# Miniprotein binders against q56y42, part 32

Target 1, 350 residues: q56y42
Amino acid sequence: CSNNTSNITTFKPLKLPLFWPWQKVKMGPLSVSPMGFGTWAWGNQLLWGYQTSMDDQLQQAFELALENGINLFDTADSYGTGRLNGQSERLLGKFIKESQGLKGKQNEVVVATKFAAYPWRLTSGQFVNACRASLDRLQIDQLGIGQLHWSTASYAPLQELVLWDGLVQMYEKGLVRAVGVSNYGPQQLVKIHDYLKTRGVPLCSAQVQFSLLSMGKEQLEIKSICDELGIRLISYSPLGLGMLTGKYSSSKLPTGPRSLLFRQILPGLEPLLLALSEIAKKRGKTMPQVAINWCICKGTVPIPGIKSVRHVEDNLGALGWKLTNDEQLQLEYAAKESPKSMIQNIFQTR
Short names: E, the ipSAE of ESMFold2; O, the ipSAE of OpenDDE; V2, 0.75 times the mean of E and O plus 0.25 times the DockQ between their complexes.

## First folded at step 17 (miniprotein)

Design m1 (at its last look DockQ between E and O 0.85; V2 from the best seeds 0.83)
Fold by ESMFold2, look of step 17:
Structure m1 (fold): chain B 350 residues (1-350), chain A 98 residues (1-98)
Amino acid sequence: as target 1 above (350 residues)
Amino acid sequence: SPEEVLQKLDELFKEIQEALKRGDLEAIRELLLRLLELVYQILEEAREKGNPEAIELIERFFEIFLRLIEAFEYGDFEAFKRLLDELKELAQEIKRAL
């Protein structure tokens, strides 16, 4: 035992600006957490192996997110496969209804859903009825954001006019607090913005695939248009379907049904994966947390999926800190060295 | 003509299968968009002709087609192949109802 007496002060400097959940960002008339959560896996037996036995764990994951200040949850009327069509909305509604609210919560839950452009949705009234059906499944009186899930401009331009009028009617009838779009390219985004503006309906959000693996010229154009027009970009697939997690590498390729996709893209990502790993280690974070933080640094609101309590815990670690500008540039330069990027959704227009 | 449209539909399915065998994901994406356009045209013609049996089958096709697109986006090509086979089977039913 040494007679060494010294004053030791340990502190961590506060990093500002930070992405704390209580520091909401503007999305039209709404204030949302800087990250939200997506519910694509809820009810998806085909791709995600959903079973109703998972519902308790999904509810616990939802409650953890809500308790930590997350208020944006993204779903769709098409989420759920086979007999579970619409199940994602039903589960989200159930969890909202059964929640007592988390102590320390500052804002109401913002539910964003999407309406599929099914070929039987031929009138604006039918599209409004789709919104009412979503509200019934969710067991709420009003949506935060009602979104067009995709444009029909490339194959059914007359239906697109019906969908746009349907959004106007949803807003005018008070069924939604705000309106958004998903999978709109630069030209169609400007067109619907002008259409809605003429009718007094503000376009608050545009949702596209955006990540270090999906930031090509077109996606950057969409981001620029969003910034100019006051539209918040919601970034989906922020982890490149798992390619940005560090779980796989050129020496550890997946062997399952997704191997074709990963074999096309994962080779050549070594500079990006190394940059993510180096920054994650330096910051005491994980590679997913760095990738999600990057999306937030770009001014987007990423919506990683809710799959388990563990996933929510990990994704929450993307909040409360900020990549430096040099770290952002390092990641972006490494990403641009990749010979291939994520393939865009077939519905994304010009 | 109906025969021309049905021939194009069969050719698209074959092209998608060939593109999948060679791993050409960009080609698959383009072919899926062409398939969507073609089936939507068949649906519009079935509506103009007043053929409710064909309309119902084509609407079921779109439900499965959405799942095919989701499997492609997710990268699950085992699910993709199964759904593509279901769509091919349904396309034959649509042909019989026209």
Scores: ipSAE 0.807, ipTM 0.919, lowest interface PAE 1.1, mean pLDDT 88
Fold by OpenDDE base, look of step 17:
Structure m1 (fold): chain B 350 residues (1-350), chain A 98 residues (1-98)
Amino acid sequence: as target 1 above (350 residues)
Amino acid sequence: SPEEVLQKLDELFKEIQEALKRGDLEAIRELLLRLLELVYQILEEAREKGNPEAIELIERFFEIFLRLIEAFEYGDFEAFKRLLDELKELAQEIKRAL
């Protein structure tokens, strides 16, 4: 009697992400995590003190994000200083390729890059070539989202039309799964949406500064237009450069380069910082987690910057729960009591 | 005239430096937009005249200008000052090439 020991293939249960349950959100044809990660710090030597010795730490942070079901990574072709130009895309491409967790699933990662409106990008073909150069740096055949990084409408309106046709051509050539924009105001957002629609190209995303420090009339109007047009708002700087973290106050200003900016905004921010702190305490969460969760509750996809495993862990804590409507209103009321908002991008159009 | 455009460029740099001394961030933002518009005008003129040296210098100016904007948005005003000084020097090189 030969005992056939049936090899019970122990299905290792897929470890649910630590911060489950949450739902993927739609961004045109794409399904993305309710939060993404921004990579502006990657290769930024001037402002962030990037060094190549940090690459292993950035890789660990990226892998931890993936293990927790984050699949949206925002980058730009202009990220990286001087000789490190395009370093963010190079690092992201390396990390996607080397990630063991992605074996056979690299296509689950949604790379959203932004193409700079450089003054030498005079033809749609040159802008399509910028997309190809990003694909080469990323070592992928297709982008998730190709984004125009800013509008040239205020200073070079003829160039903007060429860049819009470049987005159309990227989409038609299959170089991108979706197209998006960044730093578009309400009026210019409608114009590009309508232009792309006439070409059969869906505008899938609009990336703007959106936070409890950047929720003015313009941001709310952009959000309303996005909701009406089926555009997903991507919220950059959800933490207001760290002002929403509770690390700093009017009595505890940062030392160093950001001290002037923080000194101008923090002295009116006490109501908002108190509301964030109270809600954070009540929820057993951090103030950053509450601030990011607010962006998610508003129907945006926040893209906080990451530099370390700790930043990923801290930001992941914004998932798997929601602020109540009353908590959202409390935060929004306290934010409106703040006399100063965050400085907007200079390229932000009307 | 090219000379008038170049004079406006020097005036804008002075105004940005004065706004920075006052800590007037909104004035800086507006002045940076005017600086961008002026640089694009100079670039168009350089292209029309077929001045490749001026074009290259203006392209370099724009690369540094993007870093200046990043510094401004990040609130690193020490980096902003250094980059503004570099742009001011490069603006003098552009003036000599025009």
Scores: ipSAE 0.836, ipTM 0.931, lowest interface PAE 0.8, mean pLDDT 92
ESMFold2 (binder alone), look of step 17: mean pLDDT 87; pTM 0.860

Design m2 (at its last look DockQ between E and O 0.92; V2 from the best seeds 0.83)
Fold by OpenDDE base, look of step 17:
Order: sequence, then C-alpha cells, then structure tokens
Structure m2 (fold): chain B 350 residues (1-350), chain A 98 residues (1-98)
Amino acid sequence: as target 1 above (350 residues)
Amino acid sequence: SPEEVLQKLDELFKEIQEALKRGDLEAIRELLLRLLELVYQILEEAREKGNPEAIELIERFWEIFLRLIEAFEYGDFEAFKRLLDELKELAQEIKRAL
C-alpha cells in the first residue's frame, strides 16, 4: 500500500490588499489612488540622513504601496542633495522597472515630478530639456504629471511665462500626460489655468501645503478654485512634519534640529491633538491615519513622505473609510483654535 | 550699484542671524524672500555685464539657498545655520568677482 502523500500545495490565499476597496480619484485624464506617495526624503542626505544602504528598504516600501493600489508617486528633479541630485527620480525609476507587480502594468503608475524653476532655465526649450532629463532618470518614455515646482512671479515674472510655455511644449510633445503646478496661490493659480486653457492644455493638479495645520484662508481659497476649475489639489505635508502624529506635545518636545519649530506650534495644538486622538480612538485608527483621511475627505490627494514599510502600512490605514462630516467639522474647529499654523513655502504665491 | 546691493546682502545676513537668535520664524521667512530678490538682481546684473565667474558663483549660491529654504521649512535650524554660513562665505566670493 503505497501511501501517495499528495503534496497539498497550500494556496496561500491571495491576501486581499489591506484597506481595499477604495475609490480612485480623477486628476485630469488620470485615475489615481486617493493618496499618493511623496519621495522628498529619497536622496536627502542633509535633512533626512539618506544613505544608499536604505535603497532596499525604500524599494520594499514602494512595492508595498503599489501592491496596495497606490499608483501616484510624487518626486522632483531637485530631490537629492549634492552629488545625489535627482536621486529620488533615479530610485523611483529603478523601483518601477524592477517591480514584479508591474509586469505589463508600468503605465498604471502615475509619476508626478516637479521641475525646479532654476534661474538658468531661461528658455522653454531648457525647461523641456529638464523634463527629458527627468524621463531619463525615471527610465520612462512619458510622465504622468509634469509640474512646475514653484512660481517665479514674485521675482522673475518674465521667466514664469517661459516656464509656462515649457509646460505647454511638454504636453504637446507627449512627454507628459498632464501638467500641474506647486506652490501657487489663488491668483497665480487662476492665471496659469487660464493661460494653459488658451493653449488647449488642461491644468490637472495644484500641489500646496494642506493639512489640519495648513488650512488657512489661502488654502481654503486654493481648494475652492481647484474645485471650481476641475483641478485636483495635491496636499503635501499632510502630517505637519509629524506634529499631527501625537508623538510630540507641549510636554514632550522633540529633541534635535526641529525643536524650535515644534516649541512654537505644539503649545497651541492641544485642542487639535485631543480631537485627533478622540476620533482615532473611536475609529480604531491612528492619529496620522485620521489626519490623512481628513485631507482625502476634503477632496485633496495627500502625498505623505514615506521611508519604510511601516510608514506605508500606517498611511495605508487612512484608506477604505471616511470621516463623517461631524468628525471633519470637529477637527476643523479644533484646528482653528490653534493660534499658529505651519510656515508656508517661501515660493508660495498669492 | 553692485556695491550697494552687496551691502544690502551683508545686512540681510545679519538680520537673518538676529531673527534666528530671537526664534522669529516669520521674520526669517520675509528676510529669505528679500534675499532671493536681491540674489536675482545680482544675477541679472552679472548676466548683463557678461561676468561668467559671478554667474557660476550665483548659480552655486542658488543651489545652497534652495537647501537653506528646505532646512527652514523642515525646521532644521542647525542645518539652516550651517547653510547660512556657507551662503555668507559665497556672498563674499561673489562680491570679489563683481
């Protein structure tokens, strides 16, 4: 009696991605995850202590995000310090290429890069060449979104028009699927939208600092304009550099370089941190997940910065659910009680 | 005059250092905007004069200045101080090249 032990190949159940289903959002012609992945930390030696030994960890974080349906990755040509300039785009391009999960689906990834308004980018052709250099670093033929990283309107208004024509040319040449801007205020956002519209180029996105720490009159006005014009607001720093995480308080300040900024803002954040904590507890979520979910509920696409698998897992927990209107209002009320907001980007226009 | 612009640059660096000692982040932000405007004026003047050495130094200044802004926004005031000192040194090199 030959006992044929049938090797029951235990089909590992296809673990449904944690936090599925969620609804994709439109960003011009693109369909993106309700949250994106910000890569500003990638290649940043000075502020983040980036080392190439972290690349495997960043790859795992990228792959986990992708496996969980994240398809929006934000980068910039200026990301990476010194000799590592453009390292974020290089890493992202490498990870897209090496990702087994993307076999035949590389086009589902929406790369949103930002082109710096460097003072040597004096011609539309030079700005188009910046797009080509990003494509080369990313090892892709077409960008999802080409973004102007900031406006030069305040100091070089003639250069800004050249950069806008550069965006038009990127789109017309098919180098980008859509165009966007970053750090545009309400007035300048309308101007570029109207300019691009006259050229048959849709403005698909506006990237600004938007969070429970950055929801002032200007941010709300930008959001209103975006909603009216069919522009998707991308919210960077949704966690307020970690102030919205509950890791820090007035009684538990961070040690090290960020201590000054945190000492100025945290003492007034007690109502907001309490509201975040209460809602987080009630929902069985973390404070970061609530803060990111708020950005999504406001109709923005948050792009939290991630450095590890754990940060991906934590941020993915912001998906597949929504804050109620009452919970949103509670958070917004508590945020308004905070006497200080985040410092705005120096290039943020009016 | 280029000399007046450079004097204003030295004054702005002092004011930024004083605002930093006070922890006055809004004053620093405003002073950084003025610094940006001033550097752009120096760059335009250097371009008009066809001074390639000054242009190269100003391009390097701009790269460090972007990192200074990143440090400010991130709240890394130790990095900000180091970068500000590098910019002050480079500003003196620009001053010698103009």
Scores: ipSAE 0.776, ipTM 0.908, lowest interface PAE 1.0, mean pLDDT 90
Fold by ESMFold2, look of step 17:
Structure m2 (fold): chain B 350 residues (1-350), chain A 98 residues (1-98)
Amino acid sequence: as target 1 above (350 residues)
Amino acid sequence: SPEEVLQKLDELFKEIQEALKRGDLEAIRELLLRLLELVYQILEEAREKGNPEAIELIERFWEIFLRLIEAFEYGDFEAFKRLLDELKELAQEIKRAL
């Protein structure tokens, strides 16, 4: 749309957005699309089979997301394996810089990254340096959201204090527009919120595993705290790493390296998978689109992964419509009646 | 008591392998938390002794350990087993350097 300055009269069909600007959500000082995309697969040879020959397809997927109004992209300084450590950030920065649709508007993309609590990051200055290294890999001067990737309170409490001060310094130095946390449990979330507030640094986001497969007592408590304190919950793994897609079932298990995980969880999900299937059919949507839409309806911002044009195209279908309250309750009841759920992230604290 | 910590590390690897054989994902999760705590204990010992070789090996251990955690979270237990074997070998190098 912004590239309609052609020198001759040409017809360009109007491309309507999947959602209007007033459907964006507030995340501190930021206006964010109701869904974002995660980049864990970018540079990950170990788990995702990344090869540099995939970069053009990843760039096309990124551009499709932008063309449809997505402005939130989540990465981390630990994304990329082996010699490709940091590659996810490098790719994202490259795609932002090279995007023709963003010419002169690169600052409208909200880049969220995460700083790993590596045991050699022992001072707040080292965390500030980690942020500067991320900015260098991304080729930008300021992050949208700088996030702590996890808490060290349960095993290295002195490091936790320097992580928090590192966020304060990143904010005060103008390196990030907003700060957030990832994998903080209910108690630590309240503690860091209060710590940052007394230092004039608003905590704007909390990123946790949250989905129809991860909505137990602790995750609901985190959601409640976020609602009360004005923190935007970012939902990672909104599809349960593929469990909610309908591709597999108790009678059709995957045969690859992930079969053990699916064998442990899928047989316990029949009520939920049936409810998803029924609502998807009724709405003319896919099961993934219903599961992601549910996260949006709860006021969270889901960040499904991005690795192909087809994957982005499918997930974009979660936008532009809304589950009724009845449909949301049906899904939640079915999830509660399913005896299995995702195993919680090892780093999530109490 | 670095000898006690190293013995706990060996037993922990054995427990993780046994839990993996029986498919007990909750047990693996709890054992990985214990491994996390043990890694920080070993790192503290290496720092107190001023042992830069051991510190470097433990930092490499932690990077592989992060990938082990990610393999567990993703559910790739072929990668998990390979990474666990890498950690076991590196643990022997750490023992020698301590």
Scores: ipSAE 0.832, ipTM 0.923, lowest interface PAE 0.9, mean pLDDT 89
ESMFold2 (binder alone), look of step 17: mean pLDDT 83; pTM 0.799

Design m3 (at its last look DockQ between E and O 0.88; V2 from the best seeds 0.84)
Fold by ESMFold2, look of step 17:
Structure m3 (fold): chain B 350 residues (1-350), chain A 98 residues (1-98)
Amino acid sequence: as target 1 above (350 residues)
Amino acid sequence: SPEEVLQKLDELFKEIQEALKRGDLEAIRELLLRLLELVYQILEEAREKGNPEAIELIERFFEIFMRLIEAFEYGDFEAFKRLLDELKELAQEIKRAL
C-alpha cells in the first residue's frame, strides 16, 4: 500500500451502470470489485455440514462469480473444522489454479485472508510464519490483503503489539500487497493506523459486521474513521445471517438450532422487512439484493457468503444499480425503528 | 495457583450454561470474553512450569473455543452446547496434566 493518510473515496463517473462489477474500487494499492465473497462455509462441517462432495458446486460458484467481474475473495487460516483445518484456503487456492477463465491472469484475483490471534502466536516471527502457511495452503506467492483477524487489546495488549509488528514484517517482506484488520473498534482502529503509518505501512482495509441490522453508533464511527483515514471498510454478514431475506418473520421462525437467535431479533423487524420488500418490488429486485446494495451505497465492500451457484446468482443481482438517496433513508429509518440489532462479535474492541 | 484458575473455569462453565438456558445472549458474550482471559492465564502457568502436555491440551482447548465462538456468532446453540461440553471434558484433562 501507498502512504495514504487522507480520506479517499473514489468514483468512476463513466456512462456505465452504477456499481458495475468490472469497474473496480480502490483498496489501498488494489482494485477490487464493489462486492466480494466470503468463504467461511468452505470446510465447515460443524455449522454448515460441508462435505468434499460439495467441492464441484463450490468451484462452479467461484467460476460464476469470477465470470461476472468479482475479484475479491475473503478467507482465513481458521476456516475449516476438525481434520479440515485450513480447508477454506486450500479450496480457494485450488479453484484459482484450476480456473480456465483466469488463464494467465491469476494475479488479478485479490485474495484476502485473516490470521487468527491465537495465544501461541507470541512473536512477530510466528505471525509472519502464519502468513507463510496461508500462502502455502493457497499455493500463491503473495496475498492481496493480509488481515489481523481480531484485536487482543481487551485481554492481551502486549501480544497485540507483537502481532502489529508481524503485519509490518509481512508487508516489508512482500508477502502481502496490503495490510488490513478485522473486528477493530473505533479506538483500536485509529491506534493501529497510527502505529503502521509510523512504520511506513498503510492500513488499507477494516472488516467488521456492517448491515441494516448492524449500523449502530460504534459501527457508524468505524465507517467515519475509515472514510477520513482512507481505509476501505469491508462489510461482513450483510444479510444479518439471513434475517434480511424475508424468508422468516415472528410468525414463521426457522426450526432447529438457530431459532433462539431469530426469536431474539425478528420481533420488531417488520418495519425494516416491509421497507425492504416495498423497495425490492418497486425495483424488480429481491430483498437480499436491496440489503447488499445498501452496503455498497454506504461506500463499503460487502462480502456475502458463497455456498452455491444459486447464492452467487442471487447476490450478483445486487450489482449494476443504486438505491436512491430517499430509498437509503427509508431503509435507515426503518432499521432505527427496530428494537433489536445483531449481537456484535466478541472480539470487537472499543 | 492452577487450582484457583481451574475453579474459576468450572464456575464460568456453569454461568455460561445458566445464561444459555435463559437465552441471555449478551451474558453469554461477556462470559466468553472472560473464558478467553482464563485460557491465557492457564496457558501462562503451563509455560512457567515447562509443561508441554498441558500446553498442547490448552492449545487444543483454544481451537475448540474458536468453534464455540463461531457457533455463537452463527446462532447454532445446539452446536454451542455440544462444544461447551467438549470444553468441560478437556478442562478436566488439563487439570490432570497440570
Scores: ipSAE 0.843, ipTM 0.932, lowest interface PAE 0.9, mean pLDDT 90
Fold by OpenDDE base, look of step 17:
Structure m3 (fold): chain B 350 residues (1-350), chain A 98 residues (1-98)
Amino acid sequence: as target 1 above (350 residues)
Amino acid sequence: SPEEVLQKLDELFKEIQEALKRGDLEAIRELLLRLLELVYQILEEAREKGNPEAIELIERFFEIFMRLIEAFEYGDFEAFKRLLDELKELAQEIKRAL
């Protein structure tokens, strides 16, 4: 009597993400995590002191994000300083390729890159070539979202039309699954939306600075237009360069290069920091998690920057729960009491 | 005239440096946009004249200018000051090439 020991293939249960449940959100044809990650620090030697010795740490941070169901990664072709130009895209492409968790599922990652409106990008073909160069650095055949990094409307309006036609051509050639913009104000956002619509290209995303420190009239108008037009707002700098973290106050200013900016904004930020702290304490969350969760509750997709596993863990804690309407209003009221908002991007149009 | 454009460029650098000393970040933002507009005009003139040396220097100016903007947005005013000084030097090279 031969005992056939049936090999019970123990299905390792797919470990649910630590911060489950949450729902994916729509961004045009794409379904993305309610939060993405920004990679601006990747290759930034000048401002962040990037070194290639950090790559393993960045890879671990990326993998942890993926394991927790994050599938949106924002980058740009201009990210990386000097000889490290395009390093963010190179690193992201490497990490996607090497990630064991993505075997056969690389297409679940939504790469959103931004193409700079450089003055030498004079033709739609040159702008399409910028997309191809990003694809080469990323080692992928198709981008999730190709974004115009900023508008040239204020200083080179003729170039902007060429760049818009470049976005159309990227989409028509299948180089991108969707198109987006960054640093567009309300009026220019409507114009590009209408232009792309006439070409059968859906505008899927608008990326702007949006946080409890950047929720002025313009940001609220952009949000309203995005909601009306079915555009997903991507919120960059959701933590206001760390001012919303509670690490700093008027009595505890940062030392070093950012001290001037922080000295101008932290005085009078006390009501907002108190509200964040109180809600964070009540929810058993951190102030950053509350600030990011607010961006999600407002219907945006925040893209906090990541540099370490700890930053990923801290930011993931913003998921799987929601602020109440009353908590949102409390934060928004306290934010309005702040006499100064964050500095806007110089390219931010009207 | 090319000389008037170049004089305006020097004036803008002075105004940015003065705004930085005052900590007037909004004035810096506006002046950086004016600087960008002026450099685009210089680039168009250099293209029309077929001056490849000036074009290359202006392209390099834009690369540094983008880092200046990143420094401004990040609030690293020490990096901003260093990059502004580098742009001011490069602006003098552009002047000599025009």
Scores: ipSAE 0.818, ipTM 0.924, lowest interface PAE 0.8, mean pLDDT 91
ESMFold2 (binder alone), look of step 17: mean pLDDT 87; pTM 0.849

Design m4 (at its last look DockQ between E and O 0.87; V2 from the best seeds 0.86)
Fold by OpenDDE base, look of step 17:
Structure m4 (fold): chain B 350 residues (1-350), chain A 98 residues (1-98)
Amino acid sequence: as target 1 above (350 residues)
Amino acid sequence: SPEEVLQKLDELFKEIQEALKRGDLEAIRELLLRLIELVYQILEEAREKGNPEAIELIERFFEIFLRLIEAFEYGDFEAFKRLLDELKELAQEIKRAL
């Protein structure tokens, strides 16, 4: 009697993400995590003191994000200073390739890069070549989202049309799965949406500064247009450069280079910081987690910057729960009491 | 004239420096937009004249200008000052090439 020991293939249960349950959100044809990560710090020597010795730490942060079901990573071809130009895309491409968790699933990662409106990008073909150069740095065949980094409408409107045709050509050539824009105001957002629509190209995303410090009339109008047109709003700087973290106050200003900006905005931010602190305490969450969760509750996809495993862990705590409508209104009321908003991008159009 | 555009560029640098001394961030934002408009005008003139040296200097100016914008948005006004000084020096090189 030969005892056939049936090899019970122990299905290792897929470890659910630590901050489950949450749902993927639609961004055109794509399904993305309700939060992404921004990589602006990657390769930024001037403002962030980037060094290549940090790459292992950035890789660990990236892998932790993936293990927790984050699949949206925002970058730009202009990220990285001087000789490190394009370093963010190079690092992201390396990390995607080396990630053991992605074996056979690299296509589950949605890379959203932004192509700078450089004054030498005079033809749609040159802008398509910028997309190819990003693909080469990323070591991937297709981008998730190709984004125009800013509008040139205010200073070079003829160039903008060429860049829009470049986005169409990227999509038609299959170099990108979707197209998006950044730093578009309400009027210019409608114009590009309509232009792309006439060419059969869906505008999938609009990336703007959106937070409890950047929720003015313009941001709310952009959000309304995005909701009407089926565009996903990507919210950058959801923490207001760290002002929404509770680390700083009018009595505890940051020392160093950001002190001037913080001195202008922190005075009168007390109601918002109090509301964030109270809700955070009540929820057993951090103030950053509440601020990011607010962006998600508003139907945006926040892309907080990451530099370490700790930043990933802290930001992941914004998932798996939702603020109530009353908590959202409390935060929005307190935010409106703040006399100053965050500085907007200089290229932010009307 | 190229000389008038270059004079306006020097005036804008002074105005940005004065706005920075006042801590007037909105004035800086508006002045930076005017600065890019002038840079595009100078670039167009340099292209029309077929001046490759001026074109290269203006392209370099724009790369530094993007870092200036990043510094402004991040609120690193010490980096902003250093980059503004570098742009001011490069603007003098552009003047000599035109």
Scores: ipSAE 0.844, ipTM 0.934, lowest interface PAE 0.7, mean pLDDT 92
Fold by ESMFold2, look of step 17:
Structure m4 (fold): chain B 350 residues (1-350), chain A 98 residues (1-98)
Amino acid sequence: as target 1 above (350 residues)
Amino acid sequence: SPEEVLQKLDELFKEIQEALKRGDLEAIRELLLRLIELVYQILEEAREKGNPEAIELIERFFEIFLRLIEAFEYGDFEAFKRLLDELKELAQEIKRAL
């Protein structure tokens, strides 16, 4: 059997599932795959060089994820650059609708989107209308998770209360099966949890930067709060935006537009990169697979990006196995030895 | 006043450029958060004056600003510089419209 393109029809071997249904993770009323995929690159001409000619490849990557049991896909109403504003949601909706494996069963995909806290979203009705616009771009009647993309507490606290009421209304109107937040720090996470709880709305997820390069005191505090309050942490940038892949090292620094970032962080990562490489070799895995598996072992749901069929194939290899406790501690110790970490999202609050 | 807020915006652009020259990523992060505060203040001023042209420009400014934030987080400082220049140009249009 071959995975390469071929006109020759052949018998394909039977494949066991990459993970069993009982390995799915609870996220409020939802049951999600232990890893999801992010769609930030979809429609992003600026950073990812998106062109519409890539849509067929993205669709193939989406189908590969579905075929292997992935049901969580994360997007946002702000994804897509310039005239392609909202394109990430449009593409996801198109791929869901066109999928033969989902025909008549679109609800089996958990669509998580995020609503930007734009300065002109000043009423709860405007926030509800943002949700309706997302549903229209996605061509679905109900979201799995509607998320406030970031808090305005640091600069517009009165707006934030309006946006929280908007989340309540989205839930009460049945537009979303669950609500979540993104880029909330420990203090604001507790506050919104209390606010929603007293209004009968469960907070099912908190999405933050979480990885072997972003596991400092504040991020671990967020995780602890999530564990205590029954909130599922969704880990974004689980590969440290490419720093945990092994493509670059202290002896192989990159050139090009990202060199400033890598030059500041990579030289201090040798203990962590060595630990990742050592475990990857021992397990017959890749370094990205080990880094993503670590996020899963911590009880989070990582959402690496969908960029190509090849990258999805590799990331799927993070499923179906588990780092030992000793391997997890080895990685965490090596990460703590690093003098540098990822720069935190500017919107993350205290 | 709108003149004070616009002066702070010009100063903030200079601080961001200085921080980028020295590679101080933590300083850039803090300065970008302060830029958000200025956008809210300028938008409030435009609303108080009932100035729809300025409001539209400020909304476009914030949309480009989100791309600047994304470029910063991704570490693409060539895109960051281009977007910062676009924001500076748009800030001049906002000043003229106010």
Scores: ipSAE 0.856, ipTM 0.940, lowest interface PAE 0.8, mean pLDDT 89
ESMFold2 (binder alone), look of step 17: mean pLDDT 87; pTM 0.863

